# Designs tried in a protein design chat: miniprotein binders against p81326. Part 61

Target 1, 226 residues: p81326
Amino acid sequence: MLHFGGFIMEINHISKILEKEREEYIRNKVEEYLKQGFSKDDAVNKANQSWRTYIGHRIQDVIYNLLKKFLKDSGLKVTTDKALNNRNLPEELDKVKRLIAINYGEYLFLPDADVIVYKVENNDIKIIAIISVKNSFRERRFETTYWKLKLKESPVTSHIKVFLATPDKDNEISYKCPNGKPKKMRIILEYELDGIYFLKEDFEETEKAKHFGKIVEDIIEISKKL
Short names: E, the ipSAE of ESMFold2; O, the ipSAE of OpenDDE; V2, 0.75 times the mean of E and O plus 0.25 times the DockQ between their complexes.

## First folded at step 8 (miniprotein)

Design R26
Fold by OpenDDE base, second read of step 10:
Structure R26 (fold): chain B 226 residues (1-226), chain A 101 residues (1-101)
Amino acid sequence: as target 1 above (226 residues)
Amino acid sequence: GPEEILEEAKKLLEEAEKLIEEARKLAEKGDPESLEKALKLLEKAIELLWKAIYLIEKALDQGVPDELRLKLLEAFWKAFELLEEAEELLEKIKEELEKQK
């Protein structure tokens, strides 16, 4: 078993590496928006927003690929909400989609599920975990919590673990009580979710708040109990 | 040593990048035979990329000077960028093959 330890340390630097590209990216996007007729201030704001989206997707893709690789030997499969957003799904993915759907009476909607981990046993699919990837908590701070609560309301989905993975670049949820002041967001997310996994070293570790390197082991352990 | 590992990793990345580009060109043809060949190339590229990642990890675990560490991390990130590209293309090709079935 290649000790996940070395890989885990490097994930901590993803945010720093990506930030090196930021200046060039912002410059190019600003020029693009200026050509579209936006003001300088609007162009800068839009460029910054575009950058946040761009980084978020890149981090999500890295996490997806890592989980896919490290869970493969355990017989676990990984997909994404993006892959499920197709009209023509393979039978397996169609089943996965149905098994994570939330009932709103006349309608079924999918939770935000950046990464979905499942197993196939005797043609039966069991959903193990949903992982939400968040680079920052500026918007939709409790969206993942909402989906966890909604999944818990149904006996079909109540067993699904919901995890949050984040580099938490701005230290919004890294500590519970920095300087003696409680961080409401950290406390609520840790309470409501099944786990928070940090892509960094500088955070307050608890039973539910762990380094991202532990997520594979935790998922495998959960999978054995289902 | 770590410097030799970096060089080997860079070679693997270059080879993987070539395979991805070849696969992309084959995929553009759209015929089943070309698509199947593209899949094989991408699978090989992915294998090479993971090999590079593991080599880089091994070097980083040994403790390296800051300058070399930075270069290793850059190569590490490049590997994941290429991995993302390869996997995205792989999925698109698989979907296309299924539609032709």
Scores: ipSAE 0.019, ipTM 0.401, lowest interface PAE 5.2, mean pLDDT 87
Fold by ESMFold2-Fast, scan of step 8:
Structure R26 (fold): chain B 226 residues (1-226), chain A 101 residues (1-101)
Amino acid sequence: as target 1 above (226 residues)
Amino acid sequence: GPEEILEEAKKLLEEAEKLIEEARKLAEKGDPESLEKALKLLEKAIELLWKAIYLIEKALDQGVPDELRLKLLEAFWKAFELLEEAEELLEKIKEELEKQK
């Protein structure tokens, strides 16, 4: 029987580590801002804003490392958009970059691909999925959706799954209005994307909107069909 | 044609963005008169944004070249982005007006 208990346990362990890290980070940043002459209330607010920025990068790193660890035994490889922007790029990663780049006439742009899953078969590369990690939807809310629509236009990239991974701490896309309807942003993101994976418990699960714990199994299944 | 619709939609988006910016400045003043004016500007911006979305959808339903389709999709997503910004600001203004009763 398939066992993803190890993945779930790792997610739970990391969640506890991140909460302790948050407490320490906020405490240290409050002290730093107080030393700079801010009031207690301003120091707390600034520390919380600083944490939101920090945790965004931290969650991307966590997701990258978790996927790399748990997809390895399935023959799947994981990289990041930061790795692809390296000036001295290995041949394999240069091929990955070319297979996800979107053509705008004289220009090529990478989609918002925080984490990229691919496989190598007979020296050929197949891109399986791109995961966009969003801690907040205050700006660039539909950037991931735009890239999905662009990728669908090319026979080279149309098979690539585009996923959103988010804690959605502010309930921006997991909240239901009193009438039971999802918010417009949730409806659009779920409709256009191949899946939304929540790093939280409180949301309505659907065919496309799932707990993050299901992402490894889903990616492996997709890879087998390619 | 679709090119003409794109240009009309762009003008609507530009006007809506200006109205949202003006509303934001009025909201920062925080007095009831400024908040009421901001609310009316946001209502107008939302109206213009929905008109732009409707026009873009209509154009996308027609056979359009890939280059034009890309520009229509860019305008389409920009319209929804601005719409959410306007709706969020509208909610904040309504809450602030309620506090001032």
Scores: ipSAE 0.000, ipTM 0.163, lowest interface PAE 17.7, mean pLDDT 80

Design R27
Fold by ESMFold2-Fast, scan of step 8:
Structure R27 (fold): chain B 226 residues (1-226), chain A 101 residues (1-101)
Amino acid sequence: as target 1 above (226 residues)
Amino acid sequence: GPEEILEEAKKLLEEAEKLIEEARKLAEKGDPESLEKALKLLEKAIELLWKAIYLIEKALDQGVPDELRLKLFEAFLKAYELLEEAEELLEKIKEELEKQK
């Protein structure tokens, strides 16, 4: 309802903010490098390289904040794997960690879970979904798929939805008009994962590959069935 | 307000970072007295980091402008990063102290 319309407006607003932020960031970084004695061409190249690193963290930040804001009224909570990789956790987060950790004998490892959505009912915690945020698919492209398969092996974790969220600006797994066979990576990721959410408009939607604007509604519906 | 909370949290993060760096220098010396001092500094840093996390979470639960909200989340991630670093160093120091018994 009104809540979902607000989410879509926020995504559109943030897209414009990120474009302005990019222009300001690159301008400032070029000035910094010029002051350090780099040539104009080197300064521009280094500024663009710096932006690529910055935007990766920025997109994860944006997704976390959007989900926290728009799931709050549905009684859903959001955390990160960074928050859970702490030895002295509050009781609630310690329970979340135990419910998603994968056992390797004497060791417990967290899946590739940049963002974690859960709910609390009668002091019991249920994990709804984990979301892997990828800005690039150059390396470790199937790690999210590996973690999905590991979670599926246990009755404790097999219900947890595993999603991928990505702007995919280099069109590594998305296209406007796929007039040929999809890339192997796209086929595998879509088949094995519970969903792929694109932070872009220029692609063909499927049952599992959707615009990021649909993620809040999907998570709330999943939560109601648990 | 949320802006005041952000400034307070940033001061706590700066103080914790200084304590962690001082503890690392003491740990590098490796003697029992320096290791015990490093341990106390890390305990204090961890205390400050949890206070910062509490304040940031309280501020994020309020209606704040996007720019301020994103800076609060940035501080939140930095707090957990420093907390992870402090706890790793704490365990290394405890291990080294046991080794020297």
Scores: ipSAE 0.000, ipTM 0.166, lowest interface PAE 16.6, mean pLDDT 79
Fold by OpenDDE base, second read of step 10:
Structure R27 (fold): chain B 226 residues (1-226), chain A 101 residues (1-101)
Amino acid sequence: as target 1 above (226 residues)
Amino acid sequence: GPEEILEEAKKLLEEAEKLIEEARKLAEKGDPESLEKALKLLEKAIELLWKAIYLIEKALDQGVPDELRLKLFEAFLKAYELLEEAEELLEKIKEELEKQK
C-alpha cells in the first residue's frame, strides 16, 4: 500500500509554490490592461482579480491530478465538470454526467463538481464523491452546501458524498469558534457537507474536518460500501 | 542524501520532458511509423517520471529541512504534470493508430 498519507501532507506548500508566480503574473497582466487603455489603478485591480481566478484553477488542477493518480491503484476513476461539458462525450462520461444531474422539472442541471470520483463495475457506473475546490470564500459561500442538499433530494444522487477541499488561506473556516465567536460558515459547511479537507496544518480538526491527506483513504472506504 | 535525490529527480524530469516534446512532434506527422515511435518515447518518459516520483517520495519520508521539502514537492508536482501530459498524449496516439487500422 503506497503510504500516500505522508507525501500528501506536503500539499500544505501548494499556496507558497503558486505565490512564487504571482509577481510575474501580475506584472504581465498589468501591462496587458494598460495597453487596453485602463488606468494604472484599474489595471492593478483587474490583474489581482485575474490572479485569484488563475490560482483557483491551478489549485483545482493540482487536486484533480493528485486524486487521479492516488486513486488509480484502487480502480477508481476521476473526471471534472469541465470534461463533462463537451458535446461529444464517450459513453462512460455521458453516463457519469447523467448520474450527477439534478432535476429541475423541465430541465436537468449539473452541480458544481470540480472533481468527480466514480467506479465502473460490470459496466455500471457508481458515483462516489464530488469534490468542490475553493481557494477563498469571498463569493458563493454556501454554493457547495446547496448542491449537497439538492443531490440529497433524489434517490439517484442521495448517496453521493460531497467534499470541500480548501487551503483556506484567510482562515475563514479553519476554526469553529475563534476567540469565542462562532464561525457560521465553518459550522454550516461542516454540518451539511460530508467532509472538509484542508490543504494546511493550522485548522481545528474534527470528525468531518480533516487534512487533505485523509481524502484518498476516505474515498476508498466509501467506495467499498457502494 | 536528499539533495542528491532532488538533483537526480530534476534530471529525470528534464529527460522526460524532452521525450514528451519529441513524441509530440512525431505525433504531429500522423503517419503510423511516427506514431509508433512516439509511443515508445512516451513509455520511456512515463518510466522516468515514475522513477522520479519514487525517489522524491523516498526523500520526503526520510525527513528533510523545510526548504528542501518545498523543492522536492515542486519537483513532485512537475512530475505528475508531465505524467498527465504523457498519458494523455499516449491515449490520443493509440486512438489515432486504431482509426488508421
Scores: ipSAE 0.320, ipTM 0.680, lowest interface PAE 1.6, mean pLDDT 90

Design R28
Fold by ESMFold2-Fast, scan of step 8:
Structure R28 (fold): chain B 226 residues (1-226), chain A 101 residues (1-101)
Amino acid sequence: as target 1 above (226 residues)
Amino acid sequence: GPEEILEEAEKLLEEAKKLIEEARKLAEKGDPESLEKALKLLEKAIELLEKAIELIEKALDQGVPEELREKLKLAFFKAELLLYEAEELLEKIKEELEKQK
């Protein structure tokens, strides 16, 4: 059902690699904890907890690398909030940082922009989208929404699309309630944000809530209108 | 209504800020009794901040005027920053208490 076959094949390939990586990671961590004197059951539990933390960072890196690879041919560039927080920035990234920064009087802050998509035309930079990556919604669930609302307040940043990317492992926003209505958090996030992209097979699909495989096509289409 | 929720949230933020400042001064003294008092103040501050965030989220969930929405967003941002500060200080104090015994 997804439009970019090559991108979908890469997502499927990465999913298989991540599953194999998980098996190797857990095996190695179990051995490590056993050597430290933990029981087999405790070592397995600690290894699984360690994997949950590790995969959070890995998903952000995977999203960054996939977008960078598949948007390159469309003249789009990708960076991260980590790259923008370096003290010695290349001129291009310094301009990107300035174009997404939000003014709080005497202070200037970056939004929670895990991944940033922009284009360069005639040495001018246009920010296309920022993508917030969320593994869980137990805390700071409306942080992405807050940043979207702040960006909308300025003519400089109001055009920037704000997307959420999530595996939603705990099914917090994936499905309808028994009464047939979406969950309150899903309603709010879908209403305020420009899109939600799921890194999972099953979820309640809408015009704004899609499989992650659709994100490349959607970003390219947005960039053509700018 | 949303205005009353904003006022309550702002009051909670001011209360939490005072508790964090008092905890920081106690942590600077560095003795076990002061560090333990600092932990209790930070636990209370975190409780107040979590309540403030919940109230702000509830207010933002409602249809609110633009001016009020902007104030709620600012209060949310301040609450998140204070919560981060309190949690970071709490962790440092716990580490220091462990080192001392």
Scores: ipSAE 0.000, ipTM 0.126, lowest interface PAE 18.1, mean pLDDT 79
Fold by OpenDDE base, second read of step 10:
Order: C-alpha cells, then sequence, then structure tokens
Structure R28 (fold): chain B 226 residues (1-226), chain A 101 residues (1-101)
C-alpha cells in the first residue's frame, strides 16, 4: 500500500509531463500533413486533434498498467475492451466479454470499457468494475453514464461498478458549483456513476469524487463483497 | 538483456527518489548552505533519472515479451514523474536563493 502512495502523488503531474512532448509532436505532424497536401491551417488543426487522441491513449495505458500492477497481489485481473475485440479469444477473456455485453435485442454490444477488472474463483468469472478514462470532456460527455445505466438494466451486469478516471485539465468537472454556478456535468456524473477519480489535487472531494490514489483500495473492497 | 536493464533502471529510480527526499528536507531548512546542498543532490538525481529513461527506451526498442514491456513502460513513467518532481523542486530552490541574494 505504501508504494502506491508515492506513485499516486506523482500521477498528478501526468498532464504536465505529456505536454513537454507536445511542441515536437505537433511540429512533426504538421510537416507530415503538409506533405500530404493539406493547407497550413488544416495541418495544424489535424495535428492538434492527433495530439488529443495520442495523449488520451497514453493516459489510458498508464492507468491500465498501474491497475494491473497494484491489483495483482489481490488476485484480481485486468483487461481492456481492445483485447476483447479479437476473434480468437482465450476462454477466460471470452467469458469476460460475454459478462459485460449489453443486450439490444438481436445484437449484443460492449460498453466503452477502457479498463475491466475481474476475478476468477473456481473457474467462474466475476466482473468487478469498468473504468472509463477521459482526458477531456469536449465530446461524448455522458457516454460513461449511458453505459452505466445500460448495465443496470440487466441482472447479469447490474452489480458492475462503473468508474471515471480523469486529470480534468480544463476543470470541467473538478468542482460542483464554482462561483455559485452548478456544473451540470459534474453533478450528473457523480450522481449516476459509482465513482470519479481525479489524477490531480485541485478538485472538490466528496464521497464519490476522490483522488485516483483511492481507486485500488476501493476496487479491492468491492471485490470482497462479490 | 532487457531484464537486467529493468533491474538497473529500478535501482536508479530508488537512488534518485532518496536524493530527492533528502533535497526536500534540506530545502525546508531554508538557509543558503542547505539550499545549495539540495541543488547538488537534485542535479545528481536528474542525471540518474535521465540515465534510467535512456536505458528503458533502449530496452523497449529491442522487442521484449509483453509482460516485460509492461514493466518497462511502468518504470519509464515513474522515471518521468520523478524527473518532473526533481526539476520543479530545483527551480523553486533557485528562486529562493535569488530572493536571499
Amino acid sequence: as target 1 above (226 residues)
Amino acid sequence: GPEEILEEAEKLLEEAKKLIEEARKLAEKGDPESLEKALKLLEKAIELLEKAIELIEKALDQGVPEELREKLKLAFFKAELLLYEAEELLEKIKEELEKQK
């Protein structure tokens, strides 16, 4: 537990660390798009979009690796939705895939599940939590909430906890009522989800809104009740 | 091999972490002599972390098993975070020394 605490304090700087690479990344991408025949303005816009996607994936990878490492000793396993998109899945992952699927009548679809935490007991799979990783909330602001509500509709998936992890660099959901004005997005996300975990220190802490450092403990506690 | 590189990188990270902590304690004293000592420790920590990053990057480029790749990536991230912490503290100490001047 102590080793996680030191690393957790460091995770607050993830956005700052990644921003150090931004200028070089943007320059290289602009050059690439110019060579493809785009205008300077289009090249800059595309480079910025590419950067946002790139940062998002890097943060997701970090969170995945951290959870995998810190949950290993508890006997919990971690996977991703990307790993589940394979046609030839091992039996264990095939079971995981089926246990998070949402029914749409003739079709089964997976929720957005950047990280999936599960346990194996007596060859049975129990899904514990799904973690959505968001770097920014510019688009699809309530997508995670939608999936949480859909998971609640089935007795097969209703027990699955859904968490949001974010650095919230632009302070879109860090506070409920900054300057006396309610932030609708923060209020709705906190109400509908099982928890929000911030990769930063500057946020309004509540029972459901916590620092990312608490996520491992919370997941382990949930796993003991299942 | 890449496993040996990981081990060496982790060792460098632990040494750097100790130096940063010692530097922080010295900086809390606030006197010019303590601040200067803290700067030297942080410079050494930065050197160790940069070396660790270089080693990890080299290992990742050689094609490693997925399990080892994940460990290397984690170590890389830890090194970068510690490097940021050391650099930030270094800047703060330099600013404080300038104010005392």
Scores: ipSAE 0.012, ipTM 0.315, lowest interface PAE 9.0, mean pLDDT 87

Design R29 (at its last look DockQ between E and O 0.65; V2 from the best seeds 0.00; counts 0 for: pae E 9.2 > 1.5)
Fold by ESMFold2, look of step 11:
Structure R29 (fold): chain B 226 residues (1-226), chain A 101 residues (1-101)
Amino acid sequence: as target 1 above (226 residues)
Amino acid sequence: GPEEILEEAEKLLEEAKKLIEEARKLAEKGDPESLEKALKLLEKAIRLLYKAIWLIEKALDQGVPEELREKLKLAFFKALLLLYEAEELLEKIKEELEKQK
């Protein structure tokens, strides 16, 4: 158990560790975009955007593997939206996909559900939670909130907890009122979502805004009520 | 000590990375024999990655200097990312083998 708790606290520093490798990545990407004919200013902006996309996927992978490892013994299973988009799904995952997809007439979309936690009881599947992973909030900053609202519209999905996990290295949502003025994005995200889990130490902790290390305990507690 | 544990873990990560790369090249060939070889390499890589993770966790439980602690955390994150990559490729290979039967 001590290993479990000690490891979870270490993951809260992921953004610090990954920043050390950013400079080389950015330099290589700027050179790549310059060769494609972009101006210097555009190349720099595109390189920074590329890094944010890259690091967001790496952090998502880390979170997936951590949750899979630590929820296994509690009878909880973990999958990803990437896995659910494979063309030949096992029956179990096909059911998971059907239970979380949102219908828009001729189109079906998965919520912003980078990581999905569910359980299987008596051949029935119950979706427990989805976790959206964002490294920055420069684009689509309220997409997770939108999907929470859509999930609440149906009794089949209204129980699903929607969490946001983020290193928030640029402090875009770390504090509710950083200079005595309300930070709209933090306040709305915290109000609408079931929880925000920070992969860093420096943020304003509340009942919904917690260290990432608490997410396993929270998910297990929720699963016991379902 | 913790420094030797980090060195061993990093050796396991490098071996796993090479196995995953070799498995990807074999999977691109697509014939059943190559796919079976790729599957075996990935299963080995996954075992090495779990061992590396266990070693790193063991070392992190010790009181270590901050510089070594940061290196251990980086190695741990690299191990988890490689594990995800290996597991994803393993599942794709299993699906391809089933389609060819």
Scores: ipSAE 0.012, ipTM 0.283, lowest interface PAE 9.2, mean pLDDT 80
Fold by OpenDDE base, look of step 9:
Structure R29 (fold): chain B 226 residues (1-226), chain A 101 residues (1-101)
Amino acid sequence: as target 1 above (226 residues)
Amino acid sequence: GPEEILEEAEKLLEEAKKLIEEARKLAEKGDPESLEKALKLLEKAIRLLYKAIWLIEKALDQGVPEELREKLKLAFFKALLLLYEAEELLEKIKEELEKQK
């Protein structure tokens, strides 16, 4: 099994690198939407929206796969919210789903959980961490924070660490006080979340804001304390 | 050199992509024979992808120009994406086969 250990640093510029496919993707999608009867302007707009979703999923999938591979040797397991949306879940995943569910009185809902890290010990499942993956913060800037706060409200989920992984494409949260002005979003996210992991090098490092390369070690350390 | 490694890795990726697509089509049929064939294709694809990743890692460990580095990294990310797709499909097929027994 290829030990990806030395390669985690290569995650840098994932957004920039994957953006190289944008022009081709947009062209193809515009053609597709035109064939569906949309106007040129509508087709372009839809294609751009589609790209944002597409690139976000691609980054998420890369991160998921990396974490899955890096954490395998530690005996930790990884899943996704997408996997949990299946009607027929294996018992293990059904338990995972239940252990991350948030209570809204008459209803249980899942947090946004792009990546879920858990361990199985003596047939008991312990959720270790949820990682939210965001390419940009144009929309739903504090969504991850909302879920962290909701998870804290229950003794069942309060121990779950919530991390944000981001290339921060638009440099919205890379620095706390660029030019002496506080970046509200960076400060709040860093305060409320258990960690922010950057998929790039150009950021202000703190105790909670780290390079993505450190996430595996941090997760393993947390897992030992649970 | 690193350029040759990139070329080889890209070939492996394309082959893996074809195998995954073929496996997907087979899996859609849903019969045990098709599912088993799909599994074999996916296993092969996964092997190719790991080989590609290995090659890319070797190339990146070498001092390479930035342009080539970006191409290698792109290939790496593509490999991981395909690996994710292949493994997810593999798991689904295994589950389906187990349900049919």
Scores: ipSAE 0.509, ipTM 0.785, lowest interface PAE 0.9, mean pLDDT 90
Fold by ESMFold2-Fast, scan of step 8:
Structure R29 (fold): chain B 226 residues (1-226), chain A 101 residues (1-101)
Amino acid sequence: as target 1 above (226 residues)
Amino acid sequence: GPEEILEEAEKLLEEAKKLIEEARKLAEKGDPESLEKALKLLEKAIRLLYKAIWLIEKALDQGVPEELREKLKLAFFKALLLLYEAEELLEKIKEELEKQK
């Protein structure tokens, strides 16, 4: 059974919880780097770089756990790119890895798939969706789009939905320009991707750009068509 | 010294708090001119808060007495809370301005 009230409540305070964690994380990391012999300026710089990596992983972990919890009753399974990069993969995850690999001639590479949703039917695995989690768009702003375009090139991966999940705290893709037009980045991402899910309350909502609370129902519907 | 740095940081925190309160009142008026003025006040508040954070971190790097260290940590915590509040209000005001334009 899905517990939508609890799911929405957890989403509504994620950003506030993460901001409080930021203070403690940076303070602790600065102390660690100072103990390692770095100067104060280097320690602060390294702590901020570490925070950007940490917050990305933290949001990914939250999304992974929420999707795993709320998709389980629909017979859907969830894994992560971190799990797929483990040296000793269970047979099921090894098959998942092979089914999302992209062909570059003689070589096969994995997309940057933070969270992966799949189903198992009679030992046959179907990949349903890949979710890319972005805390900021300062760099690598179109990586998710690149992977979507590559996945579309193969009959093996062309059915896989590619979603972006983001708090978009800096309003890079949820903010309208003064003339009412969406920003170029928003237009491109929404055009190329299968959906954008915001971890925030106020944003420009469309058929493809939705509150993160809609992602569970959307994934379940997609899975029924496979 | 570290004591003077704490005093400067606390003054910056008080100024930032007043700017945030003024911005909130302007935001409640809801007209475009008031919202644009609120944005400018919040941008200034955020700059002051980052300066305060930098000063406090620099002071904490020095061998300060425990009582002063505790006060610096408290000021650091207050700066982060005000920064969060200012950034949240800034985003709400930006969204409201776009809806009106």
Scores: ipSAE 0.000, ipTM 0.082, lowest interface PAE 18.5, mean pLDDT 77
ESMFold2, look of step 9: ipSAE 0.000; ipTM 0.225
ESMFold2 (binder alone), look of step 9: mean pLDDT 89; pTM 0.888
ESMFold2 (binder alone), look of step 11: mean pLDDT 88; pTM 0.886
OpenDDE base, look of step 11: ipSAE 0.454; ipTM 0.754

Design R30
Fold by ESMFold2-Fast, scan of step 8:
Structure R30 (fold): chain B 226 residues (1-226), chain A 101 residues (1-101)
Amino acid sequence: as target 1 above (226 residues)
Amino acid sequence: GPEEILEEAEKLLEEAKKLIEEARKLAEKGDPESLEKALKLLEKAIRLLYKAIWLIEKALDQGVPEELREKLYLAFFKAKLLLYEAEELLEKIKEELEKQK
């Protein structure tokens, strides 16, 4: 059925939409701040800060919708940590929530699981993967790594794959050794995580660091082994 | 109510934990009689753990308050941990018993 080709086409289409959305968003926010009495420089800075927050949520939504669409035919289901925070969860999502939770003595907390992939087998839930979506590494650099290490501590969750998806516009983790100097963040994230998927073309590809276009195929193969 | 179900589930978890600990001590002896006794204890522990899981799921279906839901989730997690531990030990004992035939 050539789902891989269709997925790549959809990614390319979404990238064009996001670029136009950025231009319009910045233009509108600059105008808004100027009307509030901010200087041009302050208005531009505030608009860019607002965009960084907006695009983070927007990319998460895009990835959720893409994975939901392209994993459906493989019998895989997709949800979000936001959905799991609903007070009146359906039975299926309630099972997902408790099977992905990390134990801290008398407490359980959800990992940073922007997107969650699972399957249903004979009315039982099997969690396949969680995807953490990061558009910047300025703060909380190793948060995803922390969650991966905690999940590995328990036989209940140790099988769950932890992936990072990122446009990495600032080239913070795109290369291991640019100009011969090791990038600690890239090296650690690649070592500890099960995969890094880049929403960009220019990066150092490895067995674990791939273009986002590979994620659907990889998840389907992982699900067959569980 | 759901609080009573949680309490019952927690008692089942404690009983299962003790059975698993006793089975581990018997498995360390390594003789066929001790291994067979350990296997029976683990089978009982697994049954108690499935009962605890069923009780927890029944309580969650009753639309419990958030604080109680968190405690039920914790009990479920503990039940799953003990179940994996018991299943792993049970498989190891079965393998050792086959070796000794």
Scores: ipSAE 0.015, ipTM 0.570, lowest interface PAE 7.7, mean pLDDT 86
Fold by OpenDDE base, second read of step 10:
Structure R30 (fold): chain B 226 residues (1-226), chain A 101 residues (1-101)
Amino acid sequence: as target 1 above (226 residues)
Amino acid sequence: GPEEILEEAEKLLEEAKKLIEEARKLAEKGDPESLEKALKLLEKAIRLLYKAIWLIEKALDQGVPEELREKLYLAFFKAKLLLYEAEELLEKIKEELEKQK
């Protein structure tokens, strides 16, 4: 437990660490796109977009590996939606895939599930939680909420907790009413989701909005009730 | 192999951590001589951390089993955090030395 706390406090700096690499990354990508025949303005825009995608994946990978490590001793397992997109899945992952699928009549689709936490008991799989990882909220601000609501519509998936993990570097959802003005996105996300976990210290803490350091304990507690 | 690389990287991280801790203690004394010694230790720590990061990245590029990949990513993250700490402390010490001139 002590090692987790120390490491999790350090995660507050993840955005700062990654931003230090930005200038070099952008420079290299701009050069690459210029060589491909793009204009300078187009090259800069593409480089910036590439950077956002790159950072998003890096943060997701860190969170995945952290959860996998710290949930292992509790007997909980962790996977990703990417791992579930394989044509030849092991039986266990195939079951996981089926248990998170959303019904659209003739079709089944998976929710966005950056991290999936589940347990195996007596060869039965129980899905515990889905964690969506977002670095910024520029696009698709309520996508995670949409998936939570869809999961609630079925008795097969209604028990699945949906969490959002974010450094919220642009302070889009860190506070409910900064300067007396309601932040619609924070209020809606907190209301609809089971929890929001911040990879930073500067945020308004509530019952549902917590530091990322509490996510492991919360998941373990939920797993005991299932 | 990648397991040996991980072991070497972890060793470098532990050494760097010790150097950072020693540098912090020296910096707390606040005298110019102690601050200069702290800078040298931090510079060494930073070099070790960059080496560790490079080793880890090399191992990840070779394709590794999932279990080993997890350990490498965690080591990578730890290295980056230590690097951030060392660089931040280095900057603070430099600022303090400039104020004392």
Scores: ipSAE 0.033, ipTM 0.427, lowest interface PAE 2.8, mean pLDDT 88

